# VHH binders against Acetyl-coenzyme A thioesterase (ACOT12), part 9

Target 1, 210 residues: Acetyl-coenzyme A thioesterase (ACOT12), of Homo sapiens (Human) (q8wyk0r340to549)
Amino acid sequence: CIHWDISKQASLSDSNVEALKKLAAKRGWEVTSTVEKIKIYTLEEHDVLSVWVEKHVGSPAHLAYRLLSDFTKRPLWDPHFVSCEVIDWVSEDDQLYHITCPILNDDKPKDLVVLVSRRKPLKDGNTYTVAVKSVILPSVPPSPQYIRSEIICAGFLIHAIDSNSCIVSYFNHMSASILPYFAGNLGGWSKSIEETAASCIQFLENPPDD

## First folded at step 4 (VHH)

Design a21 (from q14 with T104L Y105T S107E E108S E109D Q110E; framework vhh_6qgx_2)
Fold by ESMFold2-Fast, scan of step 4:
Structure a21 (fold): chain B 210 residues (1-210), chain A 124 residues (1-124)
Amino acid sequence: as target 1 above (210 residues)
Amino acid sequence: QVQLVESGGGLVQAGGSLRLSCAASGRTFSSYAMAWFRRAPGKEREFVAAISWSGGSTFYTDSVKGRFTISRDHAKNTVSLQMNSLRPEDTAVYYCAAQTYKVLTRESDEYDYWGQGTRVTVSA
């Protein structure tokens, strides 16, 4: 993963967003599941799995964007996150987070240091973007109690449909090393994705008060 | 729609060899991770071996490492398990399984499609 460089903050943040957009634009996605109107697509390249999860949500796009871009709220709906704390404010739309994950199979729990970059739609656009990637931050080195893990490229694209609804698409370009962790936590990889997506939808349609 | 059909089971003496084959039908076979599981009389279903969609990664349970080899033939839509140096404790019904999400895993509940099984009996 890339070292965080304060002299290149804007470039690194913009690259985070562009990487997610490039992932989403790849061709060759195959539908693997449609459960409760949640569509799951996969793309496999050299034993690297990418996942795309899509659902129509009865919530304004701008609200879904606000909620999904605030990773301090991620543990409220995503069982794969135990804690999510802001390390630093790069800008109003870019933040560094420290994330901890649950213990799996008596192994050390995993942790991550990530850059989260959010962007509103461009002129004539209707898509909000929330991009996530791991960074190396010297002020938050690996700890003996955790296995430092990596997110290569992940995030949300939120497409406004009307004033009360949107399509939320989640993407993750996963390394093989994190997939067994994901699968083991809640009794199955496919079930875990479906349940996490359902939890996310319920959270977005029944948001907590500010 | 995916159908899995196993073949190659039978009776063999300890120290012998058998090759099991799993033929998959359906347009998405090349995108599936595939595995073999077995169930011995009176025991739970256990993981044996798994292979990624590309064939580039394989996993084996410790008791079969060095004796069994899993492979796949993309042109024929088949997955094979070559079983060498068979032991009486390898006696079981062997099942072929496919995973829709392409994840290599040892967990039987992660597999979406299953064959009916083929019986392997290893005599002392």
Scores: ipSAE 0.000, ipTM 0.140, lowest interface PAE 15.5, mean pLDDT 80

Design a22 (from q14 with Y105L S107D E108S E109Y Q110E; framework vhh_6qgx_2)
Fold by ESMFold2-Fast, scan of step 4:
Parts: sequence; C-alpha cells; structure tokens
Structure a22 (fold): chain B 210 residues (1-210), chain A 124 residues (1-124)
Amino acid sequence: as target 1 above (210 residues)
Amino acid sequence: QVQLVESGGGLVQAGGSLRLSCAASGRTFSSYAMAWFRRAPGKEREFVAAISWSGGSTFYTDSVKGRFTISRDHAKNTVSLQMNSLRPEDTAVYYCAAQTYKVTLRDSYEYDYWGQGTRVTVSA
C-alpha cells in the first residue's frame, strides 16, 4: 500500500498503470472456467491468488473504457461494491475513491481508499487501461465502523477490435487477507466471478442513459 | 438537484480584471465537481477551468492558465473565477457547470447542471 504524496502524484499514477500491465504480462496463468465464452484464469504466487477474466464485448472500446473507469457507476453492476465516492481528482485521468463493501458474515463491512488511473491507447496502440490500487490517505484514516481493506493491483485492459466491439480483460492480484474469505467454497467463488462478469457485460452492452 | 446562478460579468478594458461567482443551491453541492465554460459570439462552447469537489485540484485550458484562478467556498456553496489580464478574445458568455464524477472535466457533455450564463465583454 502506497502512502499518498502530492509531490509524487504523477509518478504514483504512472506506477499504478505500469503495475497492472506487468501483472497482465505474467506467465503461468491457468484456465479455471469457460462459461458463455467468459474465460477465467488464475495464477498462484506465494500466498496470493490472481484472477484474470476475459470476454469479447459488443460495445465500442472507448465506451467500455468510459463506463469502467467511472467507479461511481461500479455498484450498478458489481455486487461487491455498495458505494464508490470520489475523494478528489488528482488529474483528469487519476481519481481517489472511497469504496464501501457489503457486510459479509462479519459485524463490520469493509472499506477501501483507492487510486484509479485510466489511460487511452498511444497513437499506434489499441488498448485502454484502467488501473486500481489501495493508497494510504491521512485525511481518510481507518474508522471503527469499517475494516480497511487493500487492493494490491487490479483493473481493466480494453482492446479495441472494431468500431463496435472490444475485448475486456479484468485482473486482480488479491491480498492474502482476501483469500480466507473464499477458502471454504472455491466453486462458489468461481460462480460469483462468473456472475459479476456477466453483469458487467450486460451493463457494457446496455449502458444506462444519462 | 442543483441550481446554479452566475454573477460578476460586465464590461472591462483589455488588461483589466473581473471576478465571476457561481452560487449553488441544493443538498449535495459539496459532492460535485465544478467548472466554467464560455461561448464566444458565433462559436461553440469551450472549457475554461474546473475544480474538484474538495477544492484540492484545479484544471485550466492553456489560453487562460496563469491568468485565471478558480476557487470554491464550501461554507458559502460558491465557486469563483478570478480573471486577470483580460484580452478581447476572452469576450464570451461564461457558464457555471456542475457534475458528479464523470470520465472527464473538460467535456461539456459530462456536466449535469448548468447556469444561465453571465456576459463578459473585453474592449480593445
């Protein structure tokens, strides 16, 4: 978890994006599931599990990028998010969010403080990036009402195929603290990811009118 | 949810200064990012400046950077645009706009609420 420092904000934001790209480039991913052409891969390293979910989506890449980079809309399709509120805008393409999660077999729900960094493809590229990681903000300290949780590295890579379709890949390098919550039911965990992915695809192909 | 009312426009000589104010009403003003856009006679609306809801981040179009300063006062529910070293090309109707967090601060289509505008005329 990185301490937020305004003097280093550009470097921290670029590092966020670079970390996601490095995660996506790792070798050793194993196919775990394929349902409705949604592919789920996993990668185990030490005590951490990474997940990669991929699907061809009937939506322009630029629109998927726009929708997926707006975390205030995340609760509309992702049941793991109760609220997503912008704390501040670091730049046009980098935002700090406070996220709350539903109560899950606990007396306290989880919350997160994250940096979301988005990037359009470079001139000769076709891939949009939306990277997410936890940061430490002294102005938003842990509170007694929540268990402060951590995202080490997560996000979306969106590859343009044509003017009406793209490939959306989601990555999440889960912290050790998250793994025990899935230890008792790996089948339920995979089903939850599949259902969340299906919901995301439905949201991207049928976006809400403003 | 939010109503925006601009004030402070008027006629000023080149090199002069004006301060525009935007008063917001509504329960959730503090959760909106605020911006100023302008529309010159016969031209399209263009981005001028924006400020995050916390007031911690500000953004400007290149032509006004260093001359204009955007600020907000949460206690008064106002956002202000201090315009210094005004030029004839700054002549326009200036609009205050508000958005919940969206993809970009510079795209007028992302703003949910708009004021009626205040006219600024800079004489040569």
Scores: ipSAE 0.000, ipTM 0.249, lowest interface PAE 11.9, mean pLDDT 81

Design a23 (from q14 with R106L E109D Q110E; framework vhh_6qgx_2)
Fold by ESMFold2-Fast, scan of step 4:
Formats: C-alpha cells, structure tokens, sequence
Structure a23 (fold): chain B 210 residues (1-210), chain A 124 residues (1-124)
C-alpha cells in the first residue's frame, strides 16, 4: 500500500497504470470457466490469487471506458460495492475514491481508499486503461466502523475492435482481506465472478439514462 | 431489525397475471440484495428471481425467464415480482428474502432475512 504524496502524484499514477499492464502481461493464466462467451482465467502465486475476466461487448470502446472509469456508477452493476465517493480530483485522469463494501459473515463492513488512473490509447493504439490500487491517505484514516482493506492491483483494459464493439478485460491481483468480496470462498468464487461479469456486460450494453 | 412482509398472492387462472410485493422495514432497504423463492406443495424451496442493491442487476431461474419481472422501488422500500402468463406449475408459496451479498444470489443459504410467504394458486 503506497502513502499518497502530492509531490509524487504523476509518478504514483503512472506506476499504477504500469502495474496493471505488467499484471496483464504475466504468463501462466489458466482457463477456469467459460459461460456465455465470458472467459475467466486465474493465476495462483503462493498466497495470492489473480483473476482475469474477458468478454467481447457490443459497445464502442470509448463508451465502455467512460462507464467503467466512473466508479460512482460501480454499485449499479457490482454487488461487491455499496458506495464509491470521490475524495479528490488529482488530475483530469486521476482520482481518489472512498469505497464501501457490504457486511460479510456478521463482521464489520470493509472500506477502501483507492487511486484510479485512466489512460486513453496511445496515438497509434486502440486500448483504454483504468487502473486501481489502494493508497494510504492521512486525511481518510481507518475508522472503527469499517475494516480497511487493500487492492494491490486491479482494473480494466478495453480494446477497440471496430466502431461498435470492444473487448473488455478485468484484472485483479487481490489481498486475502478483499478476496471474499470479489471472489467469495473457493467453492463459490466462480459463481460470484460469473454473476458480477454478467451484470457488468448488461450494464455496458444497456447503460442507465442518468 | 429488518422485517419483510409479502402481499399480492391469490388465486388466478392459467394465463393470468399477479403482482407480488415485499415491504421491508427496520434498517436501510437499499443496502440489501433481494430475492424471491418459492415452495410448491411437497417440494423444497427453489430460487425464482433476484435483484441487486441498486436494481441494476437481475437474475431469473430458466422456467420464469420472459414471464416474470423483478423490480425495486427505493422510495417505497419495496421489491416486486410481476408474474405474467402464469402456469399451474407456478403454484407455490412465494417468499421474499434479503441478503448482504456474500457469494451468489441463487442459494437460499446466503439469505439472512425471510418473509412469512404469500400463497399463489394457479388453476388450470
């Protein structure tokens, strides 16, 4: 988890994006599930599980990017998110969010403070990037009402195919503390991921009017 | 804490329609995922439909897809099940259930709160 430092803002945001790209480039991904053309891959590294979810979507890449990069809309399709509130707009493409998650097993609800970094395709490229990582922000310390959790590296890569379609890839390299909210237990994690992915696809192809 | 009260059940002829409603009281309704389950005479409880906290995601069992629609109204603290083209096989006691999403919407074991049920009878 990185302490947030205004003097290093650009470096921290670029590191966020590069970490996601490195995760996506790793070898050893195993196909775990294919349901209705939604592909789920996993990568097990010691005590950490990474997940990669991929689907061809009937939406322009730029629209999917706009919808997925606005985390205030995340609770509309992701059952693991109760609220997403902007703490600060660091730049046009980088924002700090406070996220709350539902109560699990009669425990306290979890919360997160994350840096979200957004990048449009390079001049000759066709891939949009939305990278997420937890940061330590002294102005938003842990509170007794929540268990502060960590996202090591997560996000979306959105690859334009044509003017009306794209491939959306979601990656998450998660800590044990957040695993129940994103993947559930070993016996049920595939259903949780499948339901969340299906919800995301439906949201992207049928976005809300507001 | 949270209490769930169902209404709208009754007797209807095959091909007819009914709208079930579930009113939640106590805590904030919008923080829970909601579902409808049913139990036919002499059978175990089965999943029918579910809706996420925000109302943005809905799930249905195959036998009701295209016939039933689940919806929620945050202002009224209600979740509804619109049942169209009813069949005798839909005869059951219908239960409203609520959960803080843990693993899946589809298993009754994941739901923390349950209503008393409302009876739906579909005559041939």
Amino acid sequence: as target 1 above (210 residues)
Amino acid sequence: QVQLVESGGGLVQAGGSLRLSCAASGRTFSSYAMAWFRRAPGKEREFVAAISWSGGSTFYTDSVKGRFTISRDHAKNTVSLQMNSLRPEDTAVYYCAAQTYKVTYLSEDEYDYWGQGTRVTVSA
Scores: ipSAE 0.006, ipTM 0.346, lowest interface PAE 11.5, mean pLDDT 81

Design a24 (framework vhh_6qgx_2)
Fold by ESMFold2-Fast, scan of step 4:
Formats: structure tokens, sequence, C-alpha cells
Structure a24 (fold): chain B 210 residues (1-210), chain A 123 residues (1-123)
């Protein structure tokens, strides 16, 4: 987890994006589940679990990118998010968010402070990127009401297929502190991920109307 | 847009059982997370149980865990609450609620509400 430094904002944001791209490019992913054409892959390294979830979605890539990069909308579809509030618009492509998570097993709820970095495709490219990682921000210190948790590396890669469809891939280099929110029990983590993915797809194909 | 109608309430003796049903009409019911909340006379609305849109995840408040079971039937557009081993403390008006995309135990996050069905448990 890195201390947030405004003087290094561009470097930290670019590193966030590069970390997600490196995670996605790793070898050794294994198929764990395929339900309703939602593919779940896992990768175990140094006793850390990484997850990759992929699905073809019937919505334009640019719309999926807009919806998924706005983390204030994440609580609408993601059961692991109770609230998500913008702390600062660092730039048009980089935002700091405070996230709260549900209480699990009568423990204190967890919270997170994250940097979200979004990138549109470069010329001749077709992939949108939304990268997420935890940062240490002195203006939002840990509080007694929450257990401050960490996202090491996570995000979305959205590949345009045609004008009305895309492939959405979600990656997460899981922290032990986040795993209980997915699983709840030994056999439940893949079902929790499947259900979260299905909720995301439903949201993207039927977005809310302002 | 979405209308929720509860049924199945009534009077029952302590130790008895009741099955509440909630019928949903309108678009996108299959994508909705559904929940039951209750309000006893003079009290605030409290969470009872919730079920995800797929039916794969269920949540219960501690006081009903092991006694109540929430389920849904997508073909009938219904969500049900099977209430066993009822206690006088379960006396309340029970409300069905729907949220568009996710399961939650927070009443303020639900978009649609039914009118409620009364459950009275006698000692």
Amino acid sequence: as target 1 above (210 residues)
Amino acid sequence: QVQLVESGGGLVQAGGSLRLSCAASGRTFSSYAMAWFRRAPGKEREFVAAISWSGGSTFYTDSVKGRFTISRDHAKNTVSLQMNSLRPEDTAVYYCAAQTYKVTYRSEEYDYWGQGTRVTVSA
C-alpha cells in the first residue's frame, strides 16, 4: 500500500494501470468455473489468489467503460460495496474513492481508500482500462468504526467487439482481508463471484436512466 | 414501474408456522434482489431476510436465523418467507422490498416496497 503524493500523481496513476496490465498478462491461469457463459479463472502465486472473470456483454464498450469507471455506481450492483464516495477528482482520468463494505460475521465493517485510474484505447486499439489499488491518504485515516483493508491490484479490461458488444474482464489480486466477502464459506467463493458478475452484466445491459 | 403485493399474514399461536408470499409485477423482476422487513407497533423497520436475484445467496437477521427461510420462484415472479417456530416477538407488519441489482440489509437502499401484511403471534 502506497502513500498518496500529489507531486507524483501521474507516475502513481500510470503504475496503477501498468500493474493491472501485467496481472492480466500473467501465464498459468486455470479455468475454475463456467456458468451462463461467465468464465472464472484463478491463478495461485506465493499463496496469493488472483481471479479473472470474463463475459461477453451486449453493450457498447465505451458505455461499459463509463459505467464501470464510475465507482459511485458500484454499490448499485456489487453486493460487496455498501457505499462508494469520491474523495477527490485528481484528474479527469484519476479519482480517489472511499469505499465501505458490509459487516461479515459480526466483525466490524471494512473500508478502503482507493485510487481508480481509467484509460481509453490509444489509436488503433480497442481496449479500455479501469485500474484500482489501495493508497494511504492522510486526510482519510483509519477510524474505529472500520477495519481498513487493502486492494493490491484489481480492475477491468473492456475489449470492444463491435458497436453494440464487448468483452468485460475483471481481475483481482486478492488480499486475504477481502476474501471472506467473496466466499462466506469454503465452497462459496466461486458462487459469490458468479453472482456478482451476473449482477454486473445485468447492470451494464440495463443501465439506470437519469 | 414495479408493484409488490404481500399475502399470507394472519394470527398464529407461538410455536406455529406461516408462509408469506410477495408477488411482483413490472419489468426486470428477474434482476431484482428481494427482501423482507418488518415493523412492530411503535418500532422502526428492521431487516428480516434477503435473497439475491439468482436465489443463490440468502441473508438473515440473527433473531430469525434457523427459523425463517427465504426463497424465490422466477417463473411465478414471487418471493416467499417460510416462518417456523414463531414467537410473540415476531408480531409485526411484514414488508416485501426490491432492489434493482444487489442484495442489501439496509432498508434505505431498497427502491420498491409493498404495502405490508400483518402477522400476529399469540402467547
Scores: ipSAE 0.014, ipTM 0.439, lowest interface PAE 7.6, mean pLDDT 82

Design a25 (framework vhh_6qgx_2)
Fold by ESMFold2-Fast, scan of step 4:
Structure a25 (fold): chain B 210 residues (1-210), chain A 122 residues (1-122)
Amino acid sequence: as target 1 above (210 residues)
Amino acid sequence: QVQLVESGGGLVQAGGSLRLSCAASGRTFSSYAMAWFRRAPGKEREFVAAISWSGGSTFYTDSVKGRFTISRDHAKNTVSLQMNSLRPEDTAVYYCAAQTYKVTYREEYDYWGQGTRVTVSA
């Protein structure tokens, strides 16, 4: 996890986006599961697991981008998120969030401080990007009520197909801190990923009215 | 390809303690969650405890919470189950299991040990 530096905020945000694009371009992904046309791929690298989830969604790409880049809406569809609150607006396209997770096994709940960087397609492109990574922010230090967790590299790539549909790809270069939410003793890691993906798709195809 | 070998089982009086160990060999367990399951005489295999690959998160079935502690030693590729305040109901064969990133929701764990027998006398 990198220290947040105001003097370097533009380069840190751009690096966040480039890290996600680099993750998506990696080779060696293996198909783990295909349920209801939701494809799940995994990539094992030393002490880190990466997951890639992909689905064709009946939603315009620009709307999916707007909904998925607004992390205050994440708890509406993602059961692993209890709250997502904006700490600061770094720019129009980059925000700092504080995230809290559910309590498991009477242990302390986890929390996260993340940078979310969103980018629209370039002139000749049709892919929207929403990149997420943990940062160290001195104004929001670890607290005794939570176990501070880390997202190494995660996010969405949203590829426009036509005016009413897109392909949504989710990537996560997972740290140990989020594995408990994916690998339970009942139902397993892949089932947790499948259920979260299905919830996301339902949310995108049936969005809030505003 | 990967092998799990349990040890530490035995006979103990109610209220006693035992420490089970599971040694993993044949492959690096860098991305594996590990767990202990048990099968009591005449019953199906049930979950006991699990630990994430980093050792940062643990899970327990209600009947063992506060009595059993799961831990991991990355240098030795081992997972241990410290069992305290044992009850006759804990009598079972205990199995070590490893979960890989390729596990489907129908098969939570890919690799299983042969089991180690624990008998708790009344």
Scores: ipSAE 0.000, ipTM 0.141, lowest interface PAE 14.9, mean pLDDT 78

Design a26 (framework vhh_6qgx_2)
Fold by ESMFold2-Fast, scan of step 4:
Structure a26 (fold): chain B 210 residues (1-210), chain A 125 residues (1-125)
Amino acid sequence: as target 1 above (210 residues)
Amino acid sequence: QVQLVESGGGLVQAGGSLRLSCAASGRTFSSYAMAWFRRAPGKEREFVAAISWSGGSTFYTDSVKGRFTISRDHAKNTVSLQMNSLRPEDTAVYYCAAQTYKVTYRSSEEQYDYWGQGTRVTVSA
């Protein structure tokens, strides 16, 4: 986990986006599950697990991008999030969030401090990017009330298909050290991913009012 | 559907070794994560070791770390458990298990969809 430094904000934000793009471009993804046309792929590298979840969604890409890049709305569809609060707007496209998670077989809930970096498509492109990673921020130190957790590299790639539909891909690069905790706490990590993806799709296809 | 058959159990003296094997058949076996569980007389089934679908990740319960090694052979569709430095408290029926989600480590028996009939391991003093 990197220390946040405002003087390096552009470099750190760009590296966040590039890390997600590099993860998505890796070869060797294997299909793990296909349920209700939600495709789950995995990539295992030297005790590191990466997950890719993909689905066609009946929502314009620009709307999905707006909704998924706004982490204050994450708790509306993701049961693993209790709260998401903006700490700082670093730029119009980069934000720092404090996230809290529910208690899952632990005496304490988990929390995270993350950098979220969003990018619109290049002029001839059709892909939106939302990248997220944990940062160390001195103004939001670890607290006895929470177990501070880490996201190494995660996010969304949203590909426009037509004016009313898109493909949403979620990626997450996880340390092997969290795999046993994830499986134990969620009682079926892959089932939890499938249920969360289904909730996300329903949210994107039935968005809240402006 | 996956069918699992264990072999390699038997009687061994404390300090000895045994190699258990699990032979699997079925259309998608190589995509499943596999585990070994055991049940001692009068006890509930407990987790022993697990291996990811690729064989790249292995997980062990604390009491067997450094003594047991789980491995898989994709060409043979087999998962093996090499048990060294056996102790009387390792006496149990050992079960091979497979889960439909191939990469998630799971220590709870409820999360495994396919089970073998078990192979008995007896470690005498």
Scores: ipSAE 0.000, ipTM 0.130, lowest interface PAE 16.0, mean pLDDT 79

Design a27 (framework vhh_6qgx_2)
Fold by ESMFold2-Fast, scan of step 4:
Structure a27 (fold): chain B 210 residues (1-210), chain A 121 residues (1-121)
Amino acid sequence: as target 1 above (210 residues)
Amino acid sequence: QVQLVESGGGLVQAGGSLRLSCAASGRTFSSYAMAWFRRAPGKEREFVAAISWSGGSTFYTDSVKGRFTISRDHAKNTVSLQMNSLRPEDTAVYYCAAQTYKVLYDEYDYWGQGTRVTVSA
């Protein structure tokens, strides 16, 4: 039983990483905006919107990876996250988090239970991976205080360029319900993504003392 | 299937310039991220520069920033590396690489045979 559970958890973590790589490999991405060298691409499939954000960052890839893979630091730069608390450690590189989001327009706030899977570059590679997906965890059921939301597939691909810089690519295969603004309100959602990306870049280039 | 063929290498004196070109044959060139890598004598292969599938994002290693410029020509199915202010340390075999992913993953799917660049003092 113990071995079965361990095998199942390892499979879910590897599946998480594979899903992010599959998302990144999709074709049909369309450039939506380019501001301050931050490029935003979108891909619409039925009722699901996928977003890809790409920017060159003046920060070592290994440091960006450490900062972006630690979701307890997410609220420091991402205004869409109020809290990120570790529920459990699946392994050294795979963690379960409970995330809460801000109250928007007096609506009930959203929460998420996610698996975050971190991977360092392969032997002759230079890309770090941080993959995120929602999971159903019986020990953390939906509560009346929150609307339990879902991340189908999201994460970061961080490509080392030199000792002081990297490319950070963020992907999110999300239902409309996870966006602070919907695609139908293009000015609002594009600006929100641009502002969040700019905040992330500032955080990575001016990291807090540990 | 994609085949990559490099050209433009040669012998040049320090301070000189060379323009490397990589011609991609086969369909889906517009969907590929393209990169240049190099291998100096006695060293391992290292990243030099990359350009995204849209051509809107370019990336360089520290040692070539300000000296090298990567560009792509969608009409000709080519990616080029303009190398200025060349140094003896730039001596290497330069490889063109392509990947099917639109993001710059750590593994490239297709590689050229390489073109030799020698920078003499």
Scores: ipSAE 0.000, ipTM 0.139, lowest interface PAE 15.6, mean pLDDT 77

Design a28 (framework vhh_6qgx_2)
Fold by ESMFold2-Fast, scan of step 4:
Structure a28 (fold): chain B 210 residues (1-210), chain A 123 residues (1-123)
Amino acid sequence: as target 1 above (210 residues)
Amino acid sequence: QVQLVESGGGLVQAGGSLRLSCAASGRTFSSYAMAWFRRAPGKEREFVAAISWSGGSTFYTDSVKGRFTISRDHAKNTVSLQMNSLRPEDTAVYYCAARTYYVLSTEDEYDYWGQGTRVTVSA
């Protein structure tokens, strides 16, 4: 995990975005499932699992970008998030969040401290980016009530197709703490991801009032 | 607007090789994923191979793995399909396709399509 350093904010935020783009460009993705036009791919690199989920959505790309980059709205559609609170606005496009997750296996619930970096398309591009990674922030240390968890690299690439539709791609480079779980039960995990993706699509196509 | 033009098709005997090329006209494709599909007479369009915007990721259908190689040249706005050890069942019209995003897809959801180039493999 990277220790947060305000003096290097711009380079840390840009490296967050670049890491997501590099993950998306990796070789060797394998199709795991295709249900209701929701495509799930996996990439196994020794002891690490990466996931890519893709779907065509009947929503303008700029709206999907606004909704997906606002993590305070994440619990409205993602059952894996209980709360998402802004710690600080580092810039107009970069925020620090504290996230809490539900209790699993009767253990302590997990929490995360993440940097969310969002970028609009540049030049002739049509792709919006929302990149997420865990950071170490001394002002929000680990608490006895939670198991502090890590996101190595995750996020969304949102590709404009026309004025009313886009393709949303989600990527996640799994942490070591999650790998034993998914390696042992990939079939059940795929169904969970499909259900979460379906919920996301429903949210994007029927967004709440501003 | 965007146009894709295929070339390199023809007649070849089983065991032979062909190289297909696809050239983009009207616009640049440096940020686009590119793919090859094929359609045999009386059959549905089938995915063959795809390459990501960076050239770092490639996918192949099982029947062509180890025989076909997809590549791209960003400076020339071209994508190529090198076809080796051709079989009669590879006979089809081959289509070039492009998507407007960084990550490739194996489905038929592509934004731009060429008109195709015919490949005939004789027994």
Scores: ipSAE 0.000, ipTM 0.131, lowest interface PAE 15.6, mean pLDDT 78

Design a29 (from q14 with Q99S T100P K102R V103G T104W Y105L R106T S107E E109S Q110A; framework vhh_6qgx_2)
Fold by ESMFold2-Fast, scan of step 4:
Structure a29 (fold): chain B 210 residues (1-210), chain A 124 residues (1-124)
Amino acid sequence: as target 1 above (210 residues)
Amino acid sequence: QVQLVESGGGLVQAGGSLRLSCAASGRTFSSYAMAWFRRAPGKEREFVAAISWSGGSTFYTDSVKGRFTISRDHAKNTVSLQMNSLRPEDTAVYYCAASPYRGWLTEESAYDYWGQGTRVTVSA
């Protein structure tokens, strides 16, 4: 986990985005599930598991990008998030969040401090990026009520297809500390991911009022 | 019953300064993010400046960075925009906005409360 340093904020934010793009470009992904056109891939590298979830969504890419980059709305569709609060605004497209997760198996609930970096497509591109990674922030230290957890690399790549549809891809390069949220069993793990993905799609295709 | 009321607009010559103020009534906004947006004649609303609920972060659109300063006074329940080195292109109706949510501060959709606007005209 990287210590947050204001003097390096631009470099850290750009590194966040590049790490997600590098993860997405890896080879060796294996299909684990295809249900209702939701594709779930996994990549196992030693003791680290990465997940890639992909679906064609009936929503404009720019709207999906706005909704998915706003982590304050994450609990509306993701049952693994209890709260997502902005700690600080780093730049126009980079924010620090404090996230809390539900209690699993009567353990303490987990929390995270993350940097969320969002990027619009380049001049002739069609891909929006939302990258997430844990950071160490002295103003939000670990507390006794929570187990501080880590996201190594996660996020969304949103590819515009036409004016009314896009492909949403979610990636997560998980640390051992968050694996218990997936029950340590691949069958239960993939079903939980499928249900969360279905909820996300429903949210994107039926966005909140206003 | 929640109202944001802007004041301080007017006519000013290029190179001049104006200070806009936004007063909140009907409730306190100490935990709210506050922002200024503007709309030039015949254009859409655009983001100008924002200040986080904690006051720890401020952000400005590139065209005003270094010229405008956003600040807030929690005791007076106000947010202010100090505009220096004004240019004719800054001519617009300026709107104060407040958000109870902790979302993206430059997104118009993040803001639930809006003032009626105050007009700023910068002459050549």
Scores: ipSAE 0.000, ipTM 0.317, lowest interface PAE 11.4, mean pLDDT 82

Design a30 (from q14 with Q99D T100L V103S T104W R106T E108P Q110E; framework vhh_6qgx_2)
Fold by ESMFold2-Fast, scan of step 4:
Structure a30 (fold): chain B 210 residues (1-210), chain A 124 residues (1-124)
Amino acid sequence: as target 1 above (210 residues)
Amino acid sequence: QVQLVESGGGLVQAGGSLRLSCAASGRTFSSYAMAWFRRAPGKEREFVAAISWSGGSTFYTDSVKGRFTISRDHAKNTVSLQMNSLRPEDTAVYYCAADLYKSWYTSPEEYDYWGQGTRVTVSA
């Protein structure tokens, strides 16, 4: 986990985006599930599991980008998020968030402090990027009420198809500790991912008025 | 809607190299997952290699790993298969396939568009 340093904010934000692009460019993804045209791929490397979820969405890419990069709206469609509050606006395209998750297995609820970095396509490009990673922020230390958790590398790549549609790809590079659960109960995890993806698609195609 | 045209096939001796190209027509080429399949005489179509719509992910069948490289050029709407260290067992008709608005798959049934094929013959 990287310590947040305002003197290096541009470098850390750019690193966040490049890490997601590097994850998406890896070889060896294997198809795990295809349900209702939602494709789920996995990649196992040295006891680390990465997940890639992809679907064609009937929404303009720029709108999907705007909605998916605004983590204050994440709880509206993602049951794994209870609250998402902006800690600081680093720039117009980079924000620090405090996230809380629901209580699972009678454990304390989890919380996260993340950097969300968004980027529009380069000239003549078609792909929007929303990258997420955990950071250590001294002003928001771990508290007794929560288990401070970590996102190593995650985010969305949104590819414009036409004025009314796009392909949304979600990536997440998970810790070694999650691998035994996936290996033993892949069907349950796959179903949870499919349900969350379906909720996301419905949200993007029927966005709230704002 | 989409037309695929293969080129680059021919006769080559074992240990040699060939580069196959697939040219796609259509404005949504960048959203296609692209793959190469081959069919030897009297056999079924077998998967060779695939590349995702972004070009960031590639997959190969075990028999060609380390010898073949798939790549794409979005500006030219082309997908290429660089075949090195060719073996007589690589002799087949090679087909380009596209899967609209989807990622790559190894099953022929997942692909919506197919080229006519280009013949590759590797002599001992």
Scores: ipSAE 0.000, ipTM 0.128, lowest interface PAE 16.4, mean pLDDT 79

